# Ledger of designs, part 80: miniprotein binders against a2bj90

Target 1, 235 residues: a2bj90
Amino acid sequence: MSRSARRKTSALNTVLRVVEVFASIQGEGPFTGTYSVFVRLAGCNLRCPFCDTRYAWSLEAGKPLGVEELVEEIARYEPSLVVITGGEPLLQRHPLNSLVEGLESLGLRVQLETNGILPAPARDEQLWRVYHVVSPKDVPVRVPGAKLHPSWVDYARATGRAWFKFLVANEQHVREVAEYVAKLGIPRSRVYIMPLTPEKLDMKELLELHSRIASLAVKWRLNFSPRLHLLVQLP
Short names: E, the ipSAE of ESMFold2; O, the ipSAE of OpenDDE; V2, 0.75 times the mean of E and O plus 0.25 times the DockQ between their complexes.

## First folded at step 9 (miniprotein)

Design GB49
Fold by ESMFold2-Fast, scan of step 9:
Parts: sequence; C-alpha cells; structure tokens
Structure GB49 (fold): chain B 235 residues (1-235), chain A 84 residues (1-84)
Amino acid sequence: as target 1 above (235 residues)
Amino acid sequence: GDPEELRKRAEETIREAQELLKEVIERAKKNNDPDLQWLARLAEIYLRAAARAFQKGDLEKAEYYLKLAQELIEEAKELLEKSE
C-alpha cells in the first residue's frame, strides 16, 4: 500500500566544482570540428601517467558554481555543442544531471567525456539523453585501477548515444582494441582510435603520429579521432 | 625500496635504452623497410618523452613511456635480426 519516499534534491545538488569554461573547436571524437564550449569539472578517480590535465585531478581545483549561473555562462557563447569533461565528470553526478536538464531546456546539445569506470546513466537520469564519449583506460593503455563498467556497452546498444575512444601508440595497441571491442560486442562503427601524443611534440611529430594512426584506422576498419586542437594550436 | 635507489635505477635504465635505440636507429637507416624505420622513430619519440618526464621528477610518467619505448626497441630488434 505504501511505498518508501526518497528525499528530493537539495540546493547542494545544484553546485558543481568547475576548473574552467572556454570556447574552442571540439578536436576529438565523433563531433570533431564542432564549435563548442568546454566545461572542465574538477576531480578524477584515475591517475593516468600520460595525463595532460593533472591540474583537474583534485576537487579543490574547482571553483563552486551554481547550475543556473553555469547554464547562463555557457549560453552566452551560443555553442553548437557543450562538452562536459574533467577530470571525471561522473564524480559530480547529482549536480551534473541538473546541469544537463538546464542545458537541454535551452535546446543545447551536450556531450560528456568519461573514463567509463563509473556506471552508465540509468533511464531516469537526465544524463541518459546526453551523448557520451567513453575513453577506456584499461585497454590498451593499462592504467592501474581502470576497468570499463559493463553497463556502458548496454547503454551504447540501448541508446546509440555512446562511442568508445581509445588512445593508441602502435599497431599492437590497435590489435588489442579490436580484440577488446569484439569480445565486449561493441560495434566497430562506435569505436575511435586516437594517437597517444606525449607533451612537447613539434608539429612534424604531431603530423607523423596522426598520419600513422589514421592509416592504421583504415587498415583495421575503425574510426579515427584526431587531436585537432593540438594541430591548429587551440586550447 | 629507497627513493634514491629507485631514481638511480630509472636513470640507468633510461641510459641503457638510449644506447640500444642509437644502435637500432643506425641499423634501421641501412634497411629499406618503412615499418622498421617507423618503429625506430616511434621508439625515439616515446624514449624522449620518458627522459623528459624523468628530468621533471615525474617517475610514473617516465616509467610508462620508458616501458613503451623498450617494447618498440625490442620489436625493431627482432625485425632487424630476421632481415639481416
């Protein structure tokens, strides 16, 4: 007859720890070339050795911003795409759902970048309707503590709103990715390989890495993601 | 182990890898196989990244790129031995 009641969200669920907000071109993944606003959330549940955004690892790196204030700031840019990244954005899941609700109410397209360790969205979350680029860190780059949550494969099949983007250095890495996605049943059409670019490469080295990985994508019949912003010197 | 001992071992391993890579690069220059040339080039890129990280005191990043460079050097050596 009676059901348990759950307390509704508090004002604290409308505050995010934000490292930076800036306009740029999405340089990676299925929306490469899109005029975007990037929202970098603080906090990460991994310590990837190759990470270029170590300044976002701590929650304390983020300034507390209310969802309404953040939505207004994002809208001022008039973006074609809002890219929510971090650290790991799903660490701030509750206020992130509120942010997505606000952005969708304005008709803005939202993409989340995630390492995929935390579970994929449930159907009753606002995040269920967001585009997701999942960057597994267990294969091929083998970061300690990284393990793709299996719910991401189910989410991708159910919604068609997830892609899987893998950092690769050589053909052996591409082979490992191909085996990994086949084993999990991830469609090849949802898979991107992207060059692993160490810091302080010159433009010739960046082009060499991009060219090689793109050639491997053709050979292995996978999609290719550049790091376009590095090539055109945007943030 | 001791942090100074770990640092010294990392420095020694990087120097050993640099010497092996120089030998591989010189041998690869005499080979017409573009895949072999590319493996040597890729090993050079990641080994420089390892050395750079080591100089900045980032031992985890240095170890990561060093291991990747060592694997590429070994693959190149195996291909050179088969071709020669």
Scores: ipSAE 0.432, ipTM 0.759, lowest interface PAE 2.5, mean pLDDT 86

Design GB5
Fold by ESMFold2-Fast, scan of step 9:
Structure GB5 (fold): chain B 235 residues (1-235), chain A 84 residues (1-84)
Amino acid sequence: as target 1 above (235 residues)
Amino acid sequence: GDPEELRKRAEETIREAQELLKEVIERAKKTGDEDLQWLARLAEIYLRAAARAFQKGDLEKAEYYLDLAQELIEEAKELLEKSE
């Protein structure tokens, strides 16, 4: 059987639970400013106290969509980047690999946002070939049950396709991040610090918090991730 | 424990933190130290987030931001004591 026929058959037997699909600008991480379509998958293996997407925590929050249908919906946006987020997308690992295969067949660039608790992709997964922004929740924000899987550091070294994005509130958090990444052997060039923004900040407060964390990034020689979509009032 | 008792304790703790922060902000302004003033400002942002979460009944989020605000208030107080 041809690879195309096998892929089509596999996709027809694969379903993802999807919370929402929408176009916006990637506001975070190494691809900040890129016209993107966001695919929010249902289900999460953490209950972060500061989480602003609690509506996605349950798998039941997602509508069942076939991989082929979802690929067609994404393609209609003609995006420069497909951002797959959640919850935790790796909870739906098998159908997610099929989605990535479909998107890559169209030449679309894919970025996965993950908490890094579940293992990094293996070489034989379609996910091995795409970009990953790993957001550890063990340091500095200390979410119960959060522990970065060590395979993410190996994956980053092997592929150059993973970055580590940390939520920080103050300089003590940045110091903890610096110690954490040094201990794990993560190069500073792959580390982003991002402001921990509670809901309902006004624009002045949002700018002040961004300015403060950006200044700390310069001081500690780390990359800075804004939350650009919040600053420009996009979803 | 009793959810009503836990809510009353959280409310009291938030009020105590708000009172302490008010004093810290005023003292920080008098120093003219921009970094200290920013630290107090950050504490204010997170304490307000804690109060909002508490009002919405999100005790877990309220506790998280309250703990963060208290750490920032304590850091500011420590720096104020050294500068005075």
Scores: ipSAE 0.377, ipTM 0.752, lowest interface PAE 3.1, mean pLDDT 86

Design GB50
Fold by ESMFold2-Fast, scan of step 9:
Structure GB50 (fold): chain B 235 residues (1-235), chain A 84 residues (1-84)
Amino acid sequence: as target 1 above (235 residues)
Amino acid sequence: GDPEELRKRAEETIREAQELLKEVIERVKKTGDEDLQWLARLAEIYLRAAARAFQKGDLEKAEYYLKLAQELIEELKELLEKSE
């Protein structure tokens, strides 16, 4: 391989476009309450109407960072969990696999948050070995262009390392989620419902929304995900 | 232009929903039903979100939350008719 081709290959496999890196508490999903470092990658393949992180939609919103530099930055926080989110992290799949390899080599636990449109990891990817929280946007919130890739159900069954987290506004949404996961054969133990929280809620409204969706989770026998960081006023 | 027509329609629809919600809230208060009171508050939350999105020029977000509010208002009207 020529020197030029070697440099191009390295850049494609070892550079990520990163919007932000910060420490907080994981407020959502199966690892709620865990001291975490969040890595927000740039670029998204959806334009969700309710999206609060529109600043991350473009790949150009991210600063190019080498995988090795990013691993070193993350490691300085000594986190219990590394949360890789975005945009859609799987848009940067090749360097993302290299990032995961570096983080795992340090014994760090990694969770990926994905919309599930792109295929689940193959067994030969480093991403196969980490945790995934899949947030489908086809049901119940019906975002145009969103469709869960069926390989995520297979991956969840094969590994036990994927959960499905659904934004819900009301009981009709919960009913649609219950029907959707039953049809796909997703076990209820792998399913979380989470309140759709518009911006600028006061604390009483935020707590009431959490309480009502949690009650629906009990009624429908699904897991509940809070947005804990909003309740405790963390990033 | 088409964007200005969409903006006018969105503004008008939000105002219409706000007036309907005020009327529904008064009917809900007369029932003393805490569950109906919560549904009315939830409709108010989504309608407020729609209005904020509209003020920021985010018509897609405004439409999304407006539809959620309208669905709740219709559900409340049906529940009120049955209880009244």
Scores: ipSAE 0.320, ipTM 0.721, lowest interface PAE 3.4, mean pLDDT 86

Design GB6
Fold by ESMFold2-Fast, scan of step 9:
Parts: sequence; C-alpha cells; structure tokens
Structure GB6 (fold): chain B 235 residues (1-235), chain A 84 residues (1-84)
Amino acid sequence: as target 1 above (235 residues)
Amino acid sequence: GDPEELRKRAEETIREAQELLKEVIERAKKTGDEDLQWLARLAEIYLRAAARAFQKGDLEKAEYYLELAQELIEEAKELLEKSE
C-alpha cells in the first residue's frame, strides 16, 4: 500500500460529513441551559414533515472533515457540552465513534441526539460511554419508517445514559407517550415531553404552548423539555 | 394524484377548517371553559402553521399541521356539544 493509499484508507474511518459547527446554549432535554458546541452531521433516514433542518437530510449537504480537525475546531470553543446532532448521526457511526474518542480524550462531555431507529451502541463502542437523547418519531408524531429500535431501552437500563424526548401537540399525544413508555418499560424519570412548535410563532404563542405542555408534564408525571433557544432567540 | 389537484384540495380544506374554527372560537369564549378555549387556541396555532406552509409550497408540512388542527377542532366541537 502506498503512503497516499494508506492515508485514504485511514480517512474512511476518520472523516465525517458535517453540515455546521456552532456555539449556542442547549435548549432541549436534560442538559437545557448548558453552553454547548453543536456539530450537525449530514444525512437522515427520516423525512419528518415538521423538520426544521431539512438542509441536513442529504449526505451531500455535509462537507468532509477529518475527525482530528473537527476535534480541534470544537476544542477552540471550550464548551461545557458537545452536542452531536443532524440529520441522523448514527448513519455515520464508524467515524462518529472516532470523534467521540477524540472528544473524550480532552475531557469533553458529549451528548448525541438521535431518532433511535438504528441500534443503540454496543459495549465495545466509544458511543457506549456518552449521553444519548433519543427522540422517537413513531409515537406520537407518527412519521413513516420511524420505529424505535428496542435496544435503546436495554441501553438506557444498562448505562443510565439515555433519555427519551417526545414531541407533543396536545393531551392525546401525551397519553400516547405515557402508554408507549409504560409498554416498553421506560421509567418516567427518563422521559421528556417537548412542545411541537411550528415556525413563526409570536413570543406570546410560544410561551403559551410551552406553559400548556409543561402543565401536561406535571399532570402525567413526566419531565418537560422546553425549546429554550427559541424563547431566547438563539440558533 | 395530480399535484395541482392536491394543492387545490389542501387550499379548500384549509379554508373550510378556518371557517369552522372561527365558529368554535366564538362558542368556546361564551362557555368560560378554559380547557375548551385552549383547544380552540391550539387549533388556531396549528391551522395558521398549515396555511403558512401551504403559502410556501410545503404541502407535506401543510397537510401535517392541517391534520393536527382538524383533530383539535373536532375535540373542541365534541366538548362544546357536551357543555351546551
């Protein structure tokens, strides 16, 4: 193998298709309010009608970046949390494990956002060691092809490193979520409901929707996730 | 189906939902029932989202939010009939 061919082969497991890297505040889930760097990976295995990041659906939307370069770029922000999102990050599973290894070597906390269709990490993956926010799209929002992989429930029980975050519009959706997580054996302490916010809500509407979904979370004994970045007008 | 036929169907369905929602909002206001008023308000939010998506040519997003609005309108209508 020539030196050039050797470099090309090594790059196959250390190159990610990246849409964007930016600093913001994590607005959702168990780490709401944390100063974070967001790494949006290209490619998605769903076509959710309500999706706000359709520009990330294609792998072609991402620029190839070496894992080492990406780790250095992220580290320059000195974040409290690295949020790896997309699209669906697990579509780039192999180089993603390499990215996680590099970030952990710097002592950085990593959170993955995933739709949970692809299997949860195995014990020998670097991804086994980081936090996961799983956002099922089969219940209640009924996206075609969005069945949650059952290994995510086992992963959550084994590690305590997964939470399940559900988009909800009304009380019927919350009821469906409560039934779904009970059937799967997901503890309520690992479940978040989050308002389904369409584009261009005024601030009063956004606050009202948040308030009503939060009230349902109290009523149904589930955790509430805001969309804080929308409320404070951050990316 | 025909894309133009699907567009006209969506546009007409949105108009019908807007007319029905106007009636539901007025009736809900007169009941003083906060839960009923909230259902009408939520239906208004999603129906407006459907109309905006339709104007942008995003028919899939428009249909998704329209279906949510229609479900909420039907829930509010059922509660109105029970409370009146």
Scores: ipSAE 0.414, ipTM 0.770, lowest interface PAE 2.7, mean pLDDT 87

Design GB7
Fold by ESMFold2-Fast, scan of step 9:
Structure GB7 (fold): chain B 235 residues (1-235), chain A 84 residues (1-84)
Amino acid sequence: as target 1 above (235 residues)
Amino acid sequence: GDPEELRKRAEETIREAQELLKEVIERAKKTGDEDLQWLARLAEIYLRAAERAFQKGDLEKAEYYLKLAQELIEEAKELLEKSE
């Protein structure tokens, strides 16, 4: 066996703790409306009070799956986009890079959703070449321990492959976001505001929150992210 | 902290917020001020979320949404005092 083959085999044998794999429509961010396969990885480094996916907080919530097996499962859906989410997927960084390598070999477009606490990808990581939607939880929603790693701003500037998506409840939150991104030097063109939607809202309440936050996005000259899957009742 | 006392405090705070919000909604509706009406409506949505979380025993989630509702109620009250 060559050294290259040994290293490749070792990488393919890397295991990910996976909570669920399912097809849906990407409802959020710059790829809203795209037919996607969602891969929810287990484990999270935050305990957001408003979190709707608490079942994914523990690494033990995930079933161990080999990278090669997971790539084959994803490929069967023939998706336009693979969305890797969690928990916090960067907690499983090493096997995640192997997964991305496998998906890229099939020509699949990959988007990572991350809280941005852990560092952005380095140039020699496979993750350097995929899209990232970074959801800071320090501003405006003030989750304890949630500080955006500064390397994400540098990554966004260097690659053009990162966007910043902020949960907002009201206009003062939007003002805080505008101040935050200006201070960090994040271009407004890479900033999305998205309504903070509590569980079990009725459709009227969902529409009202979407309408208000969308209006504020226009007023503040920021991009708007819906939560489209909630509006159309998809997972 | 005592979980029982924490629960009772949350229940009392929710009741107080409900009373204040009812007054703010009624006053905001009469002003014709769209921003003020939005503050009242958002406060109502988040307060209901706090109530629902509390009923499920999720005290952290209840506290989070309750604080958002209280902030919106207070902002609305300040605007009402200036406009009335």
Scores: ipSAE 0.596, ipTM 0.844, lowest interface PAE 1.6, mean pLDDT 88

Design GB8
Fold by ESMFold2-Fast, scan of step 9:
Structure GB8 (fold): chain B 235 residues (1-235), chain A 84 residues (1-84)
Amino acid sequence: as target 1 above (235 residues)
Amino acid sequence: GDPEELRKRAEETIREAQELLKEVIERAKKTGDEDLQWLARLARIYLRAAARAFQKGDLEKAEYYLKLAQELIEEAKELLEKSE
């Protein structure tokens, strides 16, 4: 427990633009089902047509929060996992590394969600030490400007701390993903396919879409990611 | 170039896709092929998403889902031609 209400100020005046902080269950990827606190950072380097979080596209959508204050706010949730998402979190790379350092100092497990356009962490970054779920938007969903940076494949091989999560609608998309990851040398064990869910699906449609994509994951020998929070109606 | 012209084109394309899909769904039911029937239902899911996005004025999202629905409709039609 801390004996002081105030910590020493950082030598760096480090500020993040934060859209929202909330507790929920991680509904996607390798940590599905984990009690998590979500930190949505502002700013994005893509304009995906299917994006559900367009309110986070602008940096101005985020409130400026000091890293120390944000660490304290996150810690009060006592989460099993801190999920840093956005927008694109790596647009705020410098203060993000400081946030990760603060969270790790408290023993908190951190997962970053990124579109993978910007380079993977270097060995001297705090981000090197945390988990990354990379969501390429070049294949199969074909968002303009969304080319995966090749350093993410090297990072995944070097650390074992990156997975690749692909939005898919049908079997043709899964085939494109399988070809894409084979060409890049990404092991299938690090690949997740996830249903491309448009907004406001009824529960029957949502379940059927999940079932069909899961069946394709079995057929193509890839991992499956649900969108569990949508199924259980959590944020 | 005209926003009103783009809106009208999107609306008409969605309506045309809805009529084609209705025919494809009925034909797929007659085949008894569960996978073909699912493909038609999947096309309906994305076409409905396109129509909803259009009603909200989100033309980029509407066009994205419309294209996906059209691709699924074409795939279903090709499979129907082979099975008939």
Scores: ipSAE 0.440, ipTM 0.783, lowest interface PAE 2.2, mean pLDDT 86

Design GB9
Fold by ESMFold2-Fast, scan of step 9:
Structure GB9 (fold): chain B 235 residues (1-235), chain A 84 residues (1-84)
Amino acid sequence: as target 1 above (235 residues)
Amino acid sequence: GDPEELRKRAEETIREAQELLKEVIERAKKTGDEDLQWLARLAEIYLRAAAAAFQKGDLEKAEYYLKLAQELIEEAKELLEKSE
């Protein structure tokens, strides 16, 4: 194979479809409050009715960016955390591993947000070494097709680098989460419940919903994730 | 079967849920039960979200939040009937 053909193949294998790159504060999960760069990858394998990022559902919503170019763009923000989200970022698994390798070479901390339908990283993937927040959509929010892949539980136990974050509306949802994680053997220390925040909430309603779900987290002995960016009006 | 008919039915269902919710809110206030009052308030929040989604033409999101609101309304009604 010629050098020209090898260069083309390499570029295609290290191209990601990217919807947006922006700096903000991580508002959710175990790294809440961290200055972060968000990288939203295109494509999703779910169609959640409550989804706020429907513009990212199609792979065609993303612009093709080379991994090296994307690493340089991210590095210019000097972030404490790189949050790779989507759609579903694991749909672009191969070039995503290359991106993670580039970011780690610069000493950057990486967190992936995933719906957990696709398998967890294998030990020989660069993704094995980064943090993962898994957001199951089968329980309690019951999105069709959203079955959590069992390898995520094994990955969490083996590495200590995965947490499970669940959207909840009320106490019945929290009960369903507690039963679900018990059946799967997910430690409560790795479980976050987060308020399901619909559109058109005023600030008092948003605070009240946060307060009520936080109280349920205490009652059920689970961790609580706010949606801090909504409270402070950041993207 | 007709998209316009489905919109009309969704709008009517939202109005019916709004009327039922007003009754549930007033009854919950009379109980002095703060948890029951919050349950009714939460139903109001999701029903308002359903109406907003419907206004934007997002029928799937409207149906999702409407169903959630209806479940909360029924839960509140069952608790009210037990206490009454």
Scores: ipSAE 0.433, ipTM 0.771, lowest interface PAE 2.4, mean pLDDT 86

Design GX1 (at its last look DockQ between E and O 0.92; V2 from the best seeds 0.86)
Fold by ESMFold2-Fast, scan of step 9:
Structure GX1 (fold): chain B 235 residues (1-235), chain A 83 residues (1-83)
Amino acid sequence: as target 1 above (235 residues)
Amino acid sequence: NPDDEDDAQWLLKLARIYQRAAEAAARKGDYEKAIFYLDLAVELLEEALELLSNPEIRKQIEQELQTTKERIEAYKKKLEEQK
């Protein structure tokens, strides 16, 4: 099929509202330290009080970009990892599956960052085949409306391609995370705790908070996610 | 004991970091963010009190806890006025 014919017949599946595309180092989760291109999609189904990316909350914050155009832009960076984030990327599920198909056709590794409210990928979606870092907001930070969809636990067990990353401030939060993942049957090997960093910490405070949360990860036998980009002052 | 004292001092420092973040949010009119961080500060101050036995230090922290709770209620009223 010609590119023009594909655009016309599947327009709903080929346009994404994109806030920004930039190269950086993945600072969080299982791929920390990887040279990545970040694709921030517009729209979010939560209003987290601590959110640092409020500019992405509205779909109107995103510019419409064709999937083919976006794939070409991403490919020019020659990344080791494509990180699709937002807002909540799964709000744009149909064109997102088309983006993932395009990126995988070029041999690019894709990671999605999601709040986990919307269902996990079905087996017939391109999203089934990529990596997912799920950031539940129901525990311990108690964001209203943020209940984790149970299909994410089944997806993680079936594929081994999902991890669960939790924002924590203190040991009580870590205890709540440990109880939560035990109740849901999430293996500790799939769980990351990450420091809840407010805006404008100085470097000494930022390092100390990282150190304290890392020590709790060791104590509770969980994985630790830094916020490496904050420590090295990258976007 | 010394380990409890060190842990308590970190909890107090972290509570004050979140209180500073709450004040910054409130200055921008973001009372939801301010309340969120003050709620965390309350939890941290309460946890610190469980580790501390010195009466003078406990009295100071109990006063800080009360002031923080009062600030939360004030910000809740401001948030209602915005809605």
Scores: ipSAE 0.643, ipTM 0.866, lowest interface PAE 1.5, mean pLDDT 90
Fold by OpenDDE base, look of step 10:
Structure GX1 (fold): chain B 235 residues (1-235), chain A 83 residues (1-83)
Amino acid sequence: as target 1 above (235 residues)
Amino acid sequence: NPDDEDDAQWLLKLARIYQRAAEAAARKGDYEKAIFYLDLAVELLEEALELLSNPEIRKQIEQELQTTKERIEAYKKKLEEQK
């Protein structure tokens, strides 16, 4: 294989379509409260009716950014964590591996947010080394075309670097999550339930919903994920 | 049980929150989102009915449930008309 073919394949793996980069607090999952830079990637393989980031669904909604430039931009924020999110980040898997390599070279911790439809990282990917929060969209809420790829369960078992976060509205949803994770052999310690928040909740409604779902988390012996950024009015 | 009544009242409140979200979506022509939130409202109303013992309240919630189901069917029709 000629040196020219390796350079052309390397060049295609160096550009991401990015919707936004911003600093905030991680509001969800195992890293809740962490000062984080969020990288929202463009494109999604789902059309969740409840999605709060619909503007990221199209690849064309993102601007092309070089991996090196993006690493430098992220580093300027001095983050405690880099959160890669979007529509579905794994749609840009190749340049995303290059991004992770760059960030890890600076000693930055990386967390990926994914819907879990695409395969988990393989051992030879840079993505294998990072943390993953998988948000299935097939249970309890059913989004058409959503199915958790089984490799995420294997990845979680092999690495201890994956968690599963489920949107729930009531106890029946929490039951369905408990049954689903039990069937898949996912340890309860790796499972988070999070309130399904509609748009334009007032703070009182938002707090009450958090309280109700947190109580269900205790009752069902599951972890609770807040929507902390909504509670503290951060992006 | 006082806990069941409190839980039922919460479920009713949450159902109404989702109904408002559905109405807001429908006003924007997003019938898929509207149906999604009304389906959630149906589930919550059904769960609340399992906890409610007052016949008058139950009758009201049964009526609200029926109205919500009819609204889902109306929005399904509108969604098909957009295709």
Scores: ipSAE 0.858, ipTM 0.943, lowest interface PAE 0.6, mean pLDDT 94
Fold by ESMFold2, look of step 10:
Structure GX1 (fold): chain B 235 residues (1-235), chain A 83 residues (1-83)
Amino acid sequence: as target 1 above (235 residues)
Amino acid sequence: NPDDEDDAQWLLKLARIYQRAAEAAARKGDYEKAIFYLDLAVELLEEALELLSNPEIRKQIEQELQTTKERIEAYKKKLEEQK
């Protein structure tokens, strides 16, 4: 497509590249247990080796959907929470702000999942009033190129609308997280540690890993995030 | 120290879980995921050694650690061949 054709398409309507929309339970972070509709956006600025949604890495994996149509589809599920995830949703920031506007006009509660590389919302963005779970990938898992943008800490402090979630396997990882968040000035009340679960664990292994990480969360006075959807076998 | 022994046994079990995950990933040709999980297994085995004193158990873990490191190098070679 020529530059003119791309601009004309963008000027006609606001669209998002969407991989999938589905209902389930939010299994992680501060909204664990909530009946949710998940909107998985295409495109990612990382290639995490442990990623379980590699099919969302390319922007071409998403189908173009108009924001108004998407809002109506989401609303039909009657969700208690709309979880915007991906890939990295902030790669589609402009139409994402339009989606948030539509969802908020219907009174729907919205949570964004992000790796935090791109900046936090500005005050004049619709995303400013959305809840964010930020999952930095530079500690302890050290994915190349995964540097948390410092604006997320300022945003969390100013608004109370961001939490930070870290994958951990053991106490040394928890210690690294504790040092990292202290260095950045992130209060422990905003921090979640979550078990780093490979695929295809049996239930005993999954429960034992949850128990061990939860005990560490108590010991280190951090919040614990389960992977509840795995425990109850939901997508 | 019984708490150290319990912690060490868990670390060993978790290391073996990650080794299994790495093997499954390698079978599918995903050597980046395989190396990631083996690196975790190495960390866990090293931590277990710090907690254990029994020399026979330590020797077995040291051999497992060496074998795991050799698998990492083999998978790094295969990953470069894919590139």
Scores: ipSAE 0.825, ipTM 0.925, lowest interface PAE 0.8, mean pLDDT 92
ESMFold2 (binder alone), look of step 10: mean pLDDT 87; pTM 0.851
ESMFold2, look of step 11: ipSAE 0.821; ipTM 0.923
ESMFold2 (binder alone), look of step 11: mean pLDDT 87; pTM 0.853
OpenDDE base, look of step 11: ipSAE 0.854; ipTM 0.942

Design GX10
Fold by ESMFold2-Fast, scan of step 9:
Structure GX10 (fold): chain B 235 residues (1-235), chain A 83 residues (1-83)
Amino acid sequence: as target 1 above (235 residues)
Amino acid sequence: NPDDEDDAQWLLKMARIYQRAAEAAARKGDYEKAIYYLELAVELLEEALELLSNPEIRKQIEQELQTTKERIEAYKKKLEEQK
């Protein structure tokens, strides 16, 4: 068999469509403030009206990049955290598992950002072993088609490696989140609420929104996620 | 009471921020985003209305609610025209 034919056969497990790779500070969730490399994968299974990364919705927005090449690029940044985001990265599940294996082999800490529509990792996946920040889009932001897969709750309980991050605009949204997580059996300790920031807020408006949502987090005994990168004007 | 008035003022400010975002989206032809932010503004205005007892202020918010709902319907019509 030719080498080329054998390589083509394995390509589905070793090629990712990548929109961008860049260094920044993780501005959100449980790892806020961490020096990170962001890997934005192409393709999304939602069309959230408030989405800021619409350029990543199509798989064609991504450049094909081999897992080995991507691991080398990420490693050159010497990050404390690799954040794999998108689009929806689980749409490229098979090569994503290969990427995670490569990154784990270098001792790098990996966090996946996912909308949680697709199932949580199975025990035999490399993805089982990394951190997941699940951002449900069914509650309170009510995006059509965005039902959270129930396996994420089981995964969170089994591993302690998943958190649930909810976009909120007001107290009614926080109440809906509290009811939602109680109904699903998600511990409050694994729940973050985060401000739903429209584009081009001035700094005073951005700070006021953060302050109000943080106060609601205290009132409702939930964790608060800032959008720190917006406050410090990083990508 | 004063706490309700402070909360209501914040809700009104946020409603107007989302209305401004909706106008920006509509100018770009993004009626899905515009409708979403206006629906969010409606929720915030309705919440503010529950906290306020002053008849004059309540009437102003009710007028703003009606205007916002009419804008949503107009944008829904424009969105259908894009299909």
Scores: ipSAE 0.537, ipTM 0.820, lowest interface PAE 2.1, mean pLDDT 88

